# VH-VL binders against q9h9l3, part 66

Target 1, 176 residues: q9h9l3
Amino acid sequence: PRKMVAIDCEMVGTGPKGHVSSLARCSIVNYNGDVLYDEYILPPCHIVDYRTRWSGIRKQHMVNATPFKIARGQILKILTGKIVVGHAIHNDFKALQYFHPKSLTRDTSHIPPLNRKADCPENATMSLKHLTKKLLNRDIQVGKSGHSSVEDAQATMELYKLVEVEWEEHLARNPP

## First folded at step 3 (VH-VL)

Design F6c (framework fv_fezakinumab)
Fold by ESMFold2-Fast, scan of step 3:
Structure F6c (fold): chain C 176 residues (1-176), chain A 118 residues (1-118), chain B 111 residues (1-111)
Amino acid sequence: as target 1 above (176 residues)
Amino acid sequence: QVQLVQSGAEVKKPGASVKVSCKASGYTFTGYFMHWVRQAPGQGLEWVGWINPYSGATFYAQKFRGRVTMTRDTSISTAYMELSRLRSDDTAVYYCARSYDEGWFDPWGRGTLVTVSS
Amino acid sequence: QAVLTQPPSVSGAPGQRVTISCTGSSSNIGAGYDVHWYQQLPGTAPKLLIYYNSNRPSGVPDRFSGSKSGTSASLAITGLQAEDEADYYCQSYDYSLNAWVFGGGTQLTVL
């Protein structure tokens, strides 16, 4: 009976040549897809590259954005002690400068039964967009204005629910 | 098969710097984080920090920030930890250790004794 | 100071059972972070004994077992043998310190 949430983050480029990925938005949804957290986040470093095509972040979103240190504290209060679902979630945890217990982490980019249901090789890393289209018959990340982290977090939770029983049984028999 | 071989013991004066090496073999060097942990004589284990050999990214424990620098050379599968402005209470055995997904540490190097004294 | 609390020493006779506690707080073990255990024989580097709370690497006898509950973890050693005499350390992660943390260590004496 551990509670479960799904997370998706958007990153902007900071540091030399914009090569460092810094957190600029975070969305967290509960098991039913209800939004628990959705904030634009102001990185402590100067933004070199907004990566708007993918992140959806623009300069106007930084107005009244929550400073990183404060946002991190809020986010960690929500994640702590819960099963956290994400897609390529190591990138999100890195941007948060946070280590979440592996036993409580579920990465939909690395769940072999999920790939199997999508007729994809079990060891391949498939995009969230592809898995969502194949398994939920839904198009996400549409257009050129960037992704919605709320939409991505909701899709990620729904994808996990397709394999939840099977995967939790697998993890109980084969602890990470 | 998997081995971490550390450089030999060092004796330093207060104010000096020391650079310890850790040469990895028997696995893909860039596939695992490398941690540094120290142990003062007769005392417990204290985490210093980590380096990701793939990216070169580092993270240090608050106590060591401003004095420690971790680097690596992928061409020779070697990680380095340099500690500057040495104090007598930096006297310790310094271990490197491999970590998978920032988890448990396995294996550990045999340790490098750094003695800081006048 | 050690962030995780262990008893400084424990002792037992051959064949007995001993347990070593590791007490954390809400920012580490209590937050759900996994616990790993290391054995350090005199004059040697630490060796992984238990990982992810209760798993044994190959070569570690089943006399060693781990468990985690609430803000604490424990290492159990059954059928105690003379070669088990060593220092034992627990390890976890603390999100408030953003750091890997160790217990202060427990010296096991086999008498």
Scores: ipSAE 0.006, ipTM 0.577, lowest interface PAE 11.2, mean pLDDT 89

Design F6d (framework fv_fezakinumab)
Fold by ESMFold2-Fast, scan of step 3:
Structure F6d (fold): chain C 176 residues (1-176), chain A 118 residues (1-118), chain B 111 residues (1-111)
Amino acid sequence: as target 1 above (176 residues)
Amino acid sequence: QVQLVQSGAEVKKPGASVKVSCKASGYTFTGYFMHWVRQAPGQGLEWVGWINPYSGATFYAQKFRGRVTMTRDTSISTAYMELSRLRSDDTAVYYCARDVEYLGMDVWGRGTLVTVSS
Amino acid sequence: QAVLTQPPSVSGAPGQRVTISCTGSSSNIGAGYDVHWYQQLPGTAPKLLIYYNSNRPSGVPDRFSGSKSGTSASLAITGLQAEDEADYYCQSYDYSLNAWVFGGGTQLTVL
């Protein structure tokens, strides 16, 4: 009965040598894959490394981007009280400086039944790209121009749907 | 074994600043957030803020913003909390505590008593 | 004032069961945020007793258990022992304050 959304964030490098990951884009989709939120986000610190090959973020995207504190408020309002699906989602929550309840969090990089369906070891951390190709026969994150967080959030929701009934039953029997 | 060793007790006058240290050993210092929590004599626990030792990023409780600064030195695996413009009601035991990225504070220092009196 | 409400004291005899409540609001426990519990023995630093509502760290006896429902959480101690005499604190996150928050603490006296 709880509403469900999927999230994917893109981070850029800030701080010394660009080692700090700062939020620069966030996409949120609903159960059917419709976009609820997709904004470029301006970090409060100087961007040292756009990490464009991975993030898809370019200097032009920062012009008129939503300031971090405002974006954070908007995003948290959407996530609060909902089941939130992501892939390696701890990284997204860390970039948001946010703790989402574990009971309402679903991480597709750590769902043993999903790895089993992909013929992968249950306790291995598989990439979103690999699981999507293996289970949905779809290529995502193609090329060297960066990832689409919308595409990644949509793929993540579709992957979760493959194991939703089984995993929700497991969680009901074994609450986190 | 995992340990957090804090600096010794401090006595300060109102208006002064105090800097408490917390030296970590037995684990990868940069792999865990470090919280600061205080406890006034006979009172409960009060969260002050946290620092990510890897990045240096900090977050402070509203009550302490403008007076508290958290830093770290990765070369000696030590976290610091500096509280300025001390008031008598800042008298408390100040604890550092390790967090495995929002899992809860699983290892605590023994505390540093800071007494603020004229 | 503490953001999470706990009874200031609770008491029991050896072998009995006691429960300690932790009452929050819609901005913390009621928003679905998890609850952690800490035990503080006299003169010592707090120790993590329960995390994520009901999980025990290594070394914590199964006599200690936690639960969460609605805006509240509870810590249950069965088979009460003299060594359990301590202060107990609940902790959660409050999104309106944008902060970790503690309960006011409950002193457990073993009679």
Scores: ipSAE 0.006, ipTM 0.518, lowest interface PAE 13.7, mean pLDDT 88

Design F6e (framework fv_fezakinumab)
Fold by ESMFold2-Fast, scan of step 3:
Structure F6e (fold): chain C 176 residues (1-176), chain A 120 residues (1-120), chain B 111 residues (1-111)
Amino acid sequence: as target 1 above (176 residues)
Amino acid sequence: QVQLVQSGAEVKKPGASVKVSCKASGYTFTGYFMHWVRQAPGQGLEWVGWINPYSGATFYAQKFRGRVTMTRDTSISTAYMELSRLRSDDTAVYYCARTDYFESSAFDIWGRGTLVTVSS
Amino acid sequence: QAVLTQPPSVSGAPGQRVTISCTGSSSNIGAGYDVHWYQQLPGTAPKLLIYYNSNRPSGVPDRFSGSKSGTSASLAITGLQAEDEADYYCQSYDYSLNAWVFGGGTQLTVL
């Protein structure tokens, strides 16, 4: 039996005009929502744009942040061989410079039954904030101080649990 | 040209402290981590720790915690490693070296080393 | 003893091939961390020879190559030259020690 975790990452802007998205925080929770990993991560390049409104990252968080190479190794050890749940998870994997097998990946932005439960079009890509409000009656990503990746990872796992039985049965009948 | 220029050799008595400097040039000092590695005569390489010149954050190998302090001065692009309560087995060449985690986490540029001799 | 294990010495004749092994464990190379190799000529600082398992910096000839499998890595040197006499060190990261770790070094003699 494969274990399941949920992940959410925060990115800051590096490179020309801050247009490159670099990993600056990663949170991983287990099936019950307990935090397995939550670290601020120092990009190897100079941070041009903290994107604080969305990321919640500030200069103070970088003081004791774990360097990218070291953090990546720690994160990949947790993810390897597990079912990994995320929302628009390809962005997280891109920031981690990591490939995770499709068969072990669950993206809550692309699960038709989840949209159906939220009275949203089955093929639409809905935000984590919208799905969480509609299905869990909970407001996340509130205000202008940025998102909490722990909060986002926990909400993502709870959303997946609403459709887990149905979706795992679908995947067993229709392997990716 | 990218260079790391280290301070000259030091001779110290047991119990003293030594402070080695590493002056960077030819690149953005705050864009790269600075590591310290030592090598005792005829022995292998041993990692001591790193400093992030941008933030001043440091991380030390467990063996050196409580005796080593790493600092930097961004105005002169110089990193420092201070080792206190010196013992004879601290006799070694101390190297500074930088890392670039995007293309390579390898130590791509090294200083020429500073010999620290601890003798009674 | 070093955390990564290398043979203390290796030797070959000019034009021959030698291989230097670097044996780690589940907390470093076996955990997926990359391996880097350094060449140290007598009286000089180490120089980066191979990075991220198999990549060569500019100026390093093709006769130097690296590979990684399981908990081990190896450095291969073909077409040995007298100027290859040096100490060679492998390096990786160990998550249980939370530290950069080096092999004990291998002295290459070209006979």
Scores: ipSAE 0.006, ipTM 0.493, lowest interface PAE 14.2, mean pLDDT 87

Design F6f (framework fv_fezakinumab)
Fold by ESMFold2-Fast, scan of step 3:
Structure F6f (fold): chain C 176 residues (1-176), chain A 119 residues (1-119), chain B 111 residues (1-111)
Amino acid sequence: as target 1 above (176 residues)
Amino acid sequence: QVQLVQSGAEVKKPGASVKVSCKASGYTFTGYFMHWVRQAPGQGLEWVGWINPYSGATFYAQKFRGRVTMTRDTSISTAYMELSRLRSDDTAVYYCARDIGSEYYFDLWGRGTLVTVSS
Amino acid sequence: QAVLTQPPSVSGAPGQRVTISCTGSSSNIGAGYDVHWYQQLPGTAPKLLIYYNSNRPSGVPDRFSGSKSGTSASLAITGLQAEDEADYYCQSYDYSLNAWVFGGGTQLTVL
């Protein structure tokens, strides 16, 4: 049996005009929503744009933040061999400079049964906030102080649990 | 129809640089990662690196960092791999190969460019 | 050396079955990474034969099949034909190297 975790990352802008997304925080929760990892991460490049309204990252969070190379090693140790759930998870894996096996990846932005339960078009990419409100009757990402990656990871795991049985059966019959 | 067309064979002296081209046709060039893989005569396949033609972002295998540079020109749907400070053990066929970015396997390959490095 | 281990050669007669192994470690196949297979005919570029452990692209006959278990993968070829004579390579991803990795290749001889 494989263990399952959910991940959510916050990115800041680096590179020309702050257009490159660099990892600045990562949260990982287990199946029950308990926090396994939650650290601020120092990018190897100069931060041009903190994107604070969305990321919640401020300059003070970078003081004593874990350097990217070390944080990456810690995170990969947790993810390896597990089913990893996320929302638009390709962005998180890109920021981690990491490939996770597709057969062990669950992206709640691309699960047709989940959209169907939310009365949304199956092929549409719905936001985590929208799906969480429609299916769990819970408001996340409220206010203007930035998102909590812990809150987002927890919501993502709960969303996946709503379709877990039927989606795992689908994947067993139709491998990715 | 869908194909990758590579530049012709090159013969170089040790210490020189070589630049191999790979022209994509029949698909949206910026929609797929482009990888480079080499094969020395009678040997196996060795991954060199990738470029994202949309952003220009690159990532190189540890062995080639400092000597390889990958670029692209979206106006002509062409990717390039330049390898500098050539050694005789760089003699190989160099392939470009397409990866749809979300699939992580190489579904379309160029025919290869033989680079011979001789003293 | 190659990161994934394959036998350097295998042989069989027409109509027979051969199996080509691909052995990895805890940082690649053992970590759950999928295995893809390529066929390289003499003088040609590699061609995708099997992707994501066991799936066949359009045009690949069903006598080619793949499987994965633990730290290893296997390519099976049934009903061997002369045109199957080629080099076969397995490929996966290694998270410690942060790189796509290949097996050393297996030369199939059809007797």
Scores: ipSAE 0.007, ipTM 0.602, lowest interface PAE 9.4, mean pLDDT 89

Design F6g (framework fv_fezakinumab)
Fold by ESMFold2-Fast, scan of step 3:
Structure F6g (fold): chain C 176 residues (1-176), chain A 119 residues (1-119), chain B 111 residues (1-111)
Amino acid sequence: as target 1 above (176 residues)
Amino acid sequence: QVQLVQSGAEVKKPGASVKVSCKASGYTFTGYFMHWVRQAPGQGLEWVGWINPYSGATFYAQKFRGRVTMTRDTSISTAYMELSRLRSDDTAVYYCARAYEDLSYFDYWGRGTLVTVSS
Amino acid sequence: QAVLTQPPSVSGAPGQRVTISCTGSSSNIGAGYDVHWYQQLPGTAPKLLIYYNSNRPSGVPDRFSGSKSGTSASLAITGLQAEDEADYYCQSYDYSLNAWVFGGGTQLTVL
């Protein structure tokens, strides 16, 4: 198997007015879309806002959630040395308090050929939902009970595969 | 023009605290992390920690945890590093340096603040 | 002791080529983390010289170049000039330490 994974994280609001985004769930899938990791994660500080409509996180998910420090160690063990694909992935890495090598990072929100295939301006930042509907004819993030980070990670990997050959060649000529 | 202007040299006794400031201009202060790096006389560079000026979140190198505190004041675009319980081996030039949230290199550096710890 | 290993000194005559190595391990350069280089002239703050292994900021001459392979990186300086006399530091990130790490520095003397 390839040394490539896709990640999607769900965040809850902590800190003053719930404005800080803290990791509350992480899903990682392999190149074929098989789940390698999917856990609810307990933030180290008080949750002010579950942001349930977007995160899908509820109080019940926190009861036996993996503490942040432990979850982070597990996640980093999976990510290190691999090409990591995500959508607006800087948010995921920030929530993980982690820096992944830029040369091994692929952000589907910043790949001009992907936007071109979707008939969108190359420099626009398109949502994962829009790109997935336009290019894969699939509806994700449906309803009001929150997103599935597994579904999002799987969609992100499939989107990247549409431009993988072209983009890897571009990166070889134009290292980040 | 990006500028990071640091406070002047300090001389402290062992056991005292020092607070160094770094005033940023020429860019959006809250858009970039501020790191602190020190250099003892005749020695190399050593990373101390970072602060996210937007959120106030901080992360410190293991060696400095319990003694360093980083803060910022967004109204004057200034970051601070306070180091307590000073030892003679804390004598160093302390630099502030800018980095993007997802980048790990330091594109602009302050001129440094010499902190001398002596009896 | 520094996490990344550099030779303490290197020297060359004007017009010559020198290379400065930066050796890491599996938890930093070997894990795929990029290498950045800083030039520190005597009495000044470090200045970014090379970022993301081989890229030059505006204003850095093309006689400075960087490369990375396996667990190591190198900085090459061609056409040495007297004003290149400085300390050079490599920098990366170490995931096991969860820290930005520097080489011990290399003093370049232009003879």
Scores: ipSAE 0.006, ipTM 0.589, lowest interface PAE 9.5, mean pLDDT 89

Design Fb1 (framework fv_fezakinumab)
Fold by ESMFold2-Fast, scan of step 3:
Structure Fb1 (fold): chain C 176 residues (1-176), chain A 120 residues (1-120), chain B 111 residues (1-111)
Amino acid sequence: as target 1 above (176 residues)
Amino acid sequence: QVQLVQSGAEVKKPGASVKVSCKASGYTFTDYYMHWVRQAPGQGLEWVGWINPDSGGTFYAQKFRGRVTMTRDTSISTAYMELSRLRSDDTAVYYCARGDYDYGYEFDLWGRGTLVTVSS
Amino acid sequence: QAVLTQPPSVSGAPGQRVTISCTGSSSNIGAGYDVHWYQQLPGTAPKLLIYDNSNRPSGVPDRFSGSKSGTSASLAITGLQAEDEADYYCQSYDSSLSAWVFGGGTQLTVL
């Protein structure tokens, strides 16, 4: 009975040699895949490495980007009290400097039944791209222009829906 | 042994700054967030903020923003909390405490505390 | 001052059972955040006693137990001993404050 959303974030490199991952885009979709939030986000630190091949972020996207503090407030209002689905979601929460309740978090990179459906080892960490191709017959993260966090969030929600009933029953019997 | 060792007691005048250190040993310093919590004499616990020793990223409670700065030195596994423009009501024991960002939100390891007294 | 509400004191005789309540709101315990409990002996730092509502760290006796329901949590101590005299604090995370929050503390006296 609790509302569910999916999230995906893109990070750029800040700090010495661009080794620190800072939030630069966030997309959130509802259960049906409709976009609830999608903004470019300006890190408080100087961007050293746009990581464009993966993030899809370029200097032009930063011109009117929402400052981190404001974007974080907007995002947290959407996530609070909801079941949040993501892929390797701890990276997204870390970039947001946010702590979501463990009982309301669903990480599609750590759901054994999902790997089983994809003919992958249950305890392996499979990429979103691989799971989406095997289970949804859809190619995401295509080319070298970077990932779409909207596309990734939508794919993540659809993957979770494939195992939702089974996994929610498992969690009810085996609370995290 | 897994432990957090804090610097010794400080006595400061109103308007001064204080910098408290917390040296970690017995675990990988960069695998855990370092939290700071204070306790005024006879009062309860109050969360000040955290630092991610790996990235240097910080987050502070609203009450302390503009006056607190948290830093770390990974070469000596030491975290620091500096509080500026001290007031008499900043008199408290300041604790560092370890928290796991990815899995646990509880503070499972605490320093012994550093008493900071602010008086004229 | 304190975001979570605890009774300021509780008392019991050796061998008895006491319960310490911790009342939150919709932005913390009611939002699904787990509750942790700390024991603070006089003159010492707090020590983790219970984490994630009901789990005990190694070395904590099973006389200590925790539970959570709705917007509240409780710590139960059975078979009270003189050494249990301490301040007890509940803790959770508050989404509206983006902060760890503590109860005001409960002083336990063993009569």
Scores: ipSAE 0.482, ipTM 0.830, lowest interface PAE 2.7, mean pLDDT 91
Fold by OpenDDE, second read of step 4:
Structure Fb1 (fold): chain C 176 residues (1-176), chain A 120 residues (1-120), chain B 111 residues (1-111)
Amino acid sequence: as target 1 above (176 residues)
Amino acid sequence: QVQLVQSGAEVKKPGASVKVSCKASGYTFTDYYMHWVRQAPGQGLEWVGWINPDSGGTFYAQKFRGRVTMTRDTSISTAYMELSRLRSDDTAVYYCARGDYDYGYEFDLWGRGTLVTVSS
Amino acid sequence: QAVLTQPPSVSGAPGQRVTISCTGSSSNIGAGYDVHWYQQLPGTAPKLLIYDNSNRPSGVPDRFSGSKSGTSASLAITGLQAEDEADYYCQSYDSSLSAWVFGGGTQLTVL
C-alpha cells in the first residue's frame, strides 16, 4: 500500500480586511505520527489578521518564516505520490495552491463510517476537535492560544486509522 | 443545483436608482461572500463590491462608494445591489458572483446577469 | 483602461497552442496576489477557468493552464478547439486600489 501522511495547515488573513486566507504554518506527519514537516510560512502578501485565537500564529512566528513559494515546494515534494489524510483538507490544499489527486486524498470530515463510529450523523461535517474527543478521548485545540497543526495532523491520522480498512475497501469499490 | 438567480432586466432614467437581486440556492448562503461585477456593453469586467452575507459587512470599489449599497436577506438567501444616481455609463450587465468566504478570492459561481439600461 | 493589461485579441487554428498574457504591477500580481482566469462565451456569464494561478476547477480540461511570474500571468490553451472561442479575463487584487481588478479581456478567435 501507498504511504500515508496527514497534513494540517494554519492560515492567516491577508488582502482586504484580512479575508484572504494565506498559509502561515504547515505540519505533516507520517502514519505513526512522526513529524515530517513543521514550518512557519511567510505569505507573499501583508498579513492583516493573524487569527491567533484559531491559528496560533503570532507576528514573532513570521520573523524567520519560510517564504511561501519555497515552503510550497518542500511540502509538495513530501505529498507527491502519497495518500494524504486531512480534515476539511480542501482548505489546506487551497491554501497551498495545490490539489492532490482525489483518489489519493482522505478527508476525515467526509467519512461517513467515522461519523457513525462517533454517533454522529453520517452526512454531517463534524469538527476535528469533536471527533477526536469522541473517538480518541483526547482534547485538542484547548485554550485560546490557537491550534497546534502538529497535534491536529496527528489526531487526523489517528482518526483515519480507526476506519482505514473499511474506508479503503469502500473507495476500492467506489473510486472517486 | 448550485446556482445564483438574478432579477430581470431594468430600464431606468438618469438620476434614478436600481436594485438588483441575486438569490442563491444549492449551498449555504452565508458561507460565501457575494460579489457584484458589471460589464458595460462590449466592455470588460468591473468589480463593484462584495457583501458578507453572514455579517452584512460590505466593501465597495472606490469608484462606487456613495452610490452603491449592498444588502442581503438571509432568510431567503438573497443578495441585493442598489445603485443610485444612475447615469448613462452605468448601463451594463450586472453579475452577482460567489466568492470563497475564508480561502481565496476567485469567483466560482456566477449569476446570469441583469441588464440595467440607463437612458433619457 | 483596465488595471491588468491583456492583449485585445488572439487567434489560432484548431489544434494549435495559444497564450494570453496578463500584465500587472507591484501592487497586484507583483505583490503576490494570485491570478484567476475566466472564460466568457458569447452571450453568457463569465466562468471560472483557472484559480490561484494554475489550478483548474472541475470540468475544465487540462489543455487549459495558467502560470504566474513576477508581475505577469499567462493563460495557455493547447489543442485549440472551436468551442474555445470566447473572451478571457484575468483577475487579481490590487492593494493600492483596494479592489479586485480585471484585465481588459482578450477575445480569442479560432480560425
Scores: ipSAE 0.005, ipTM 0.553, lowest interface PAE 12.7, mean pLDDT 91

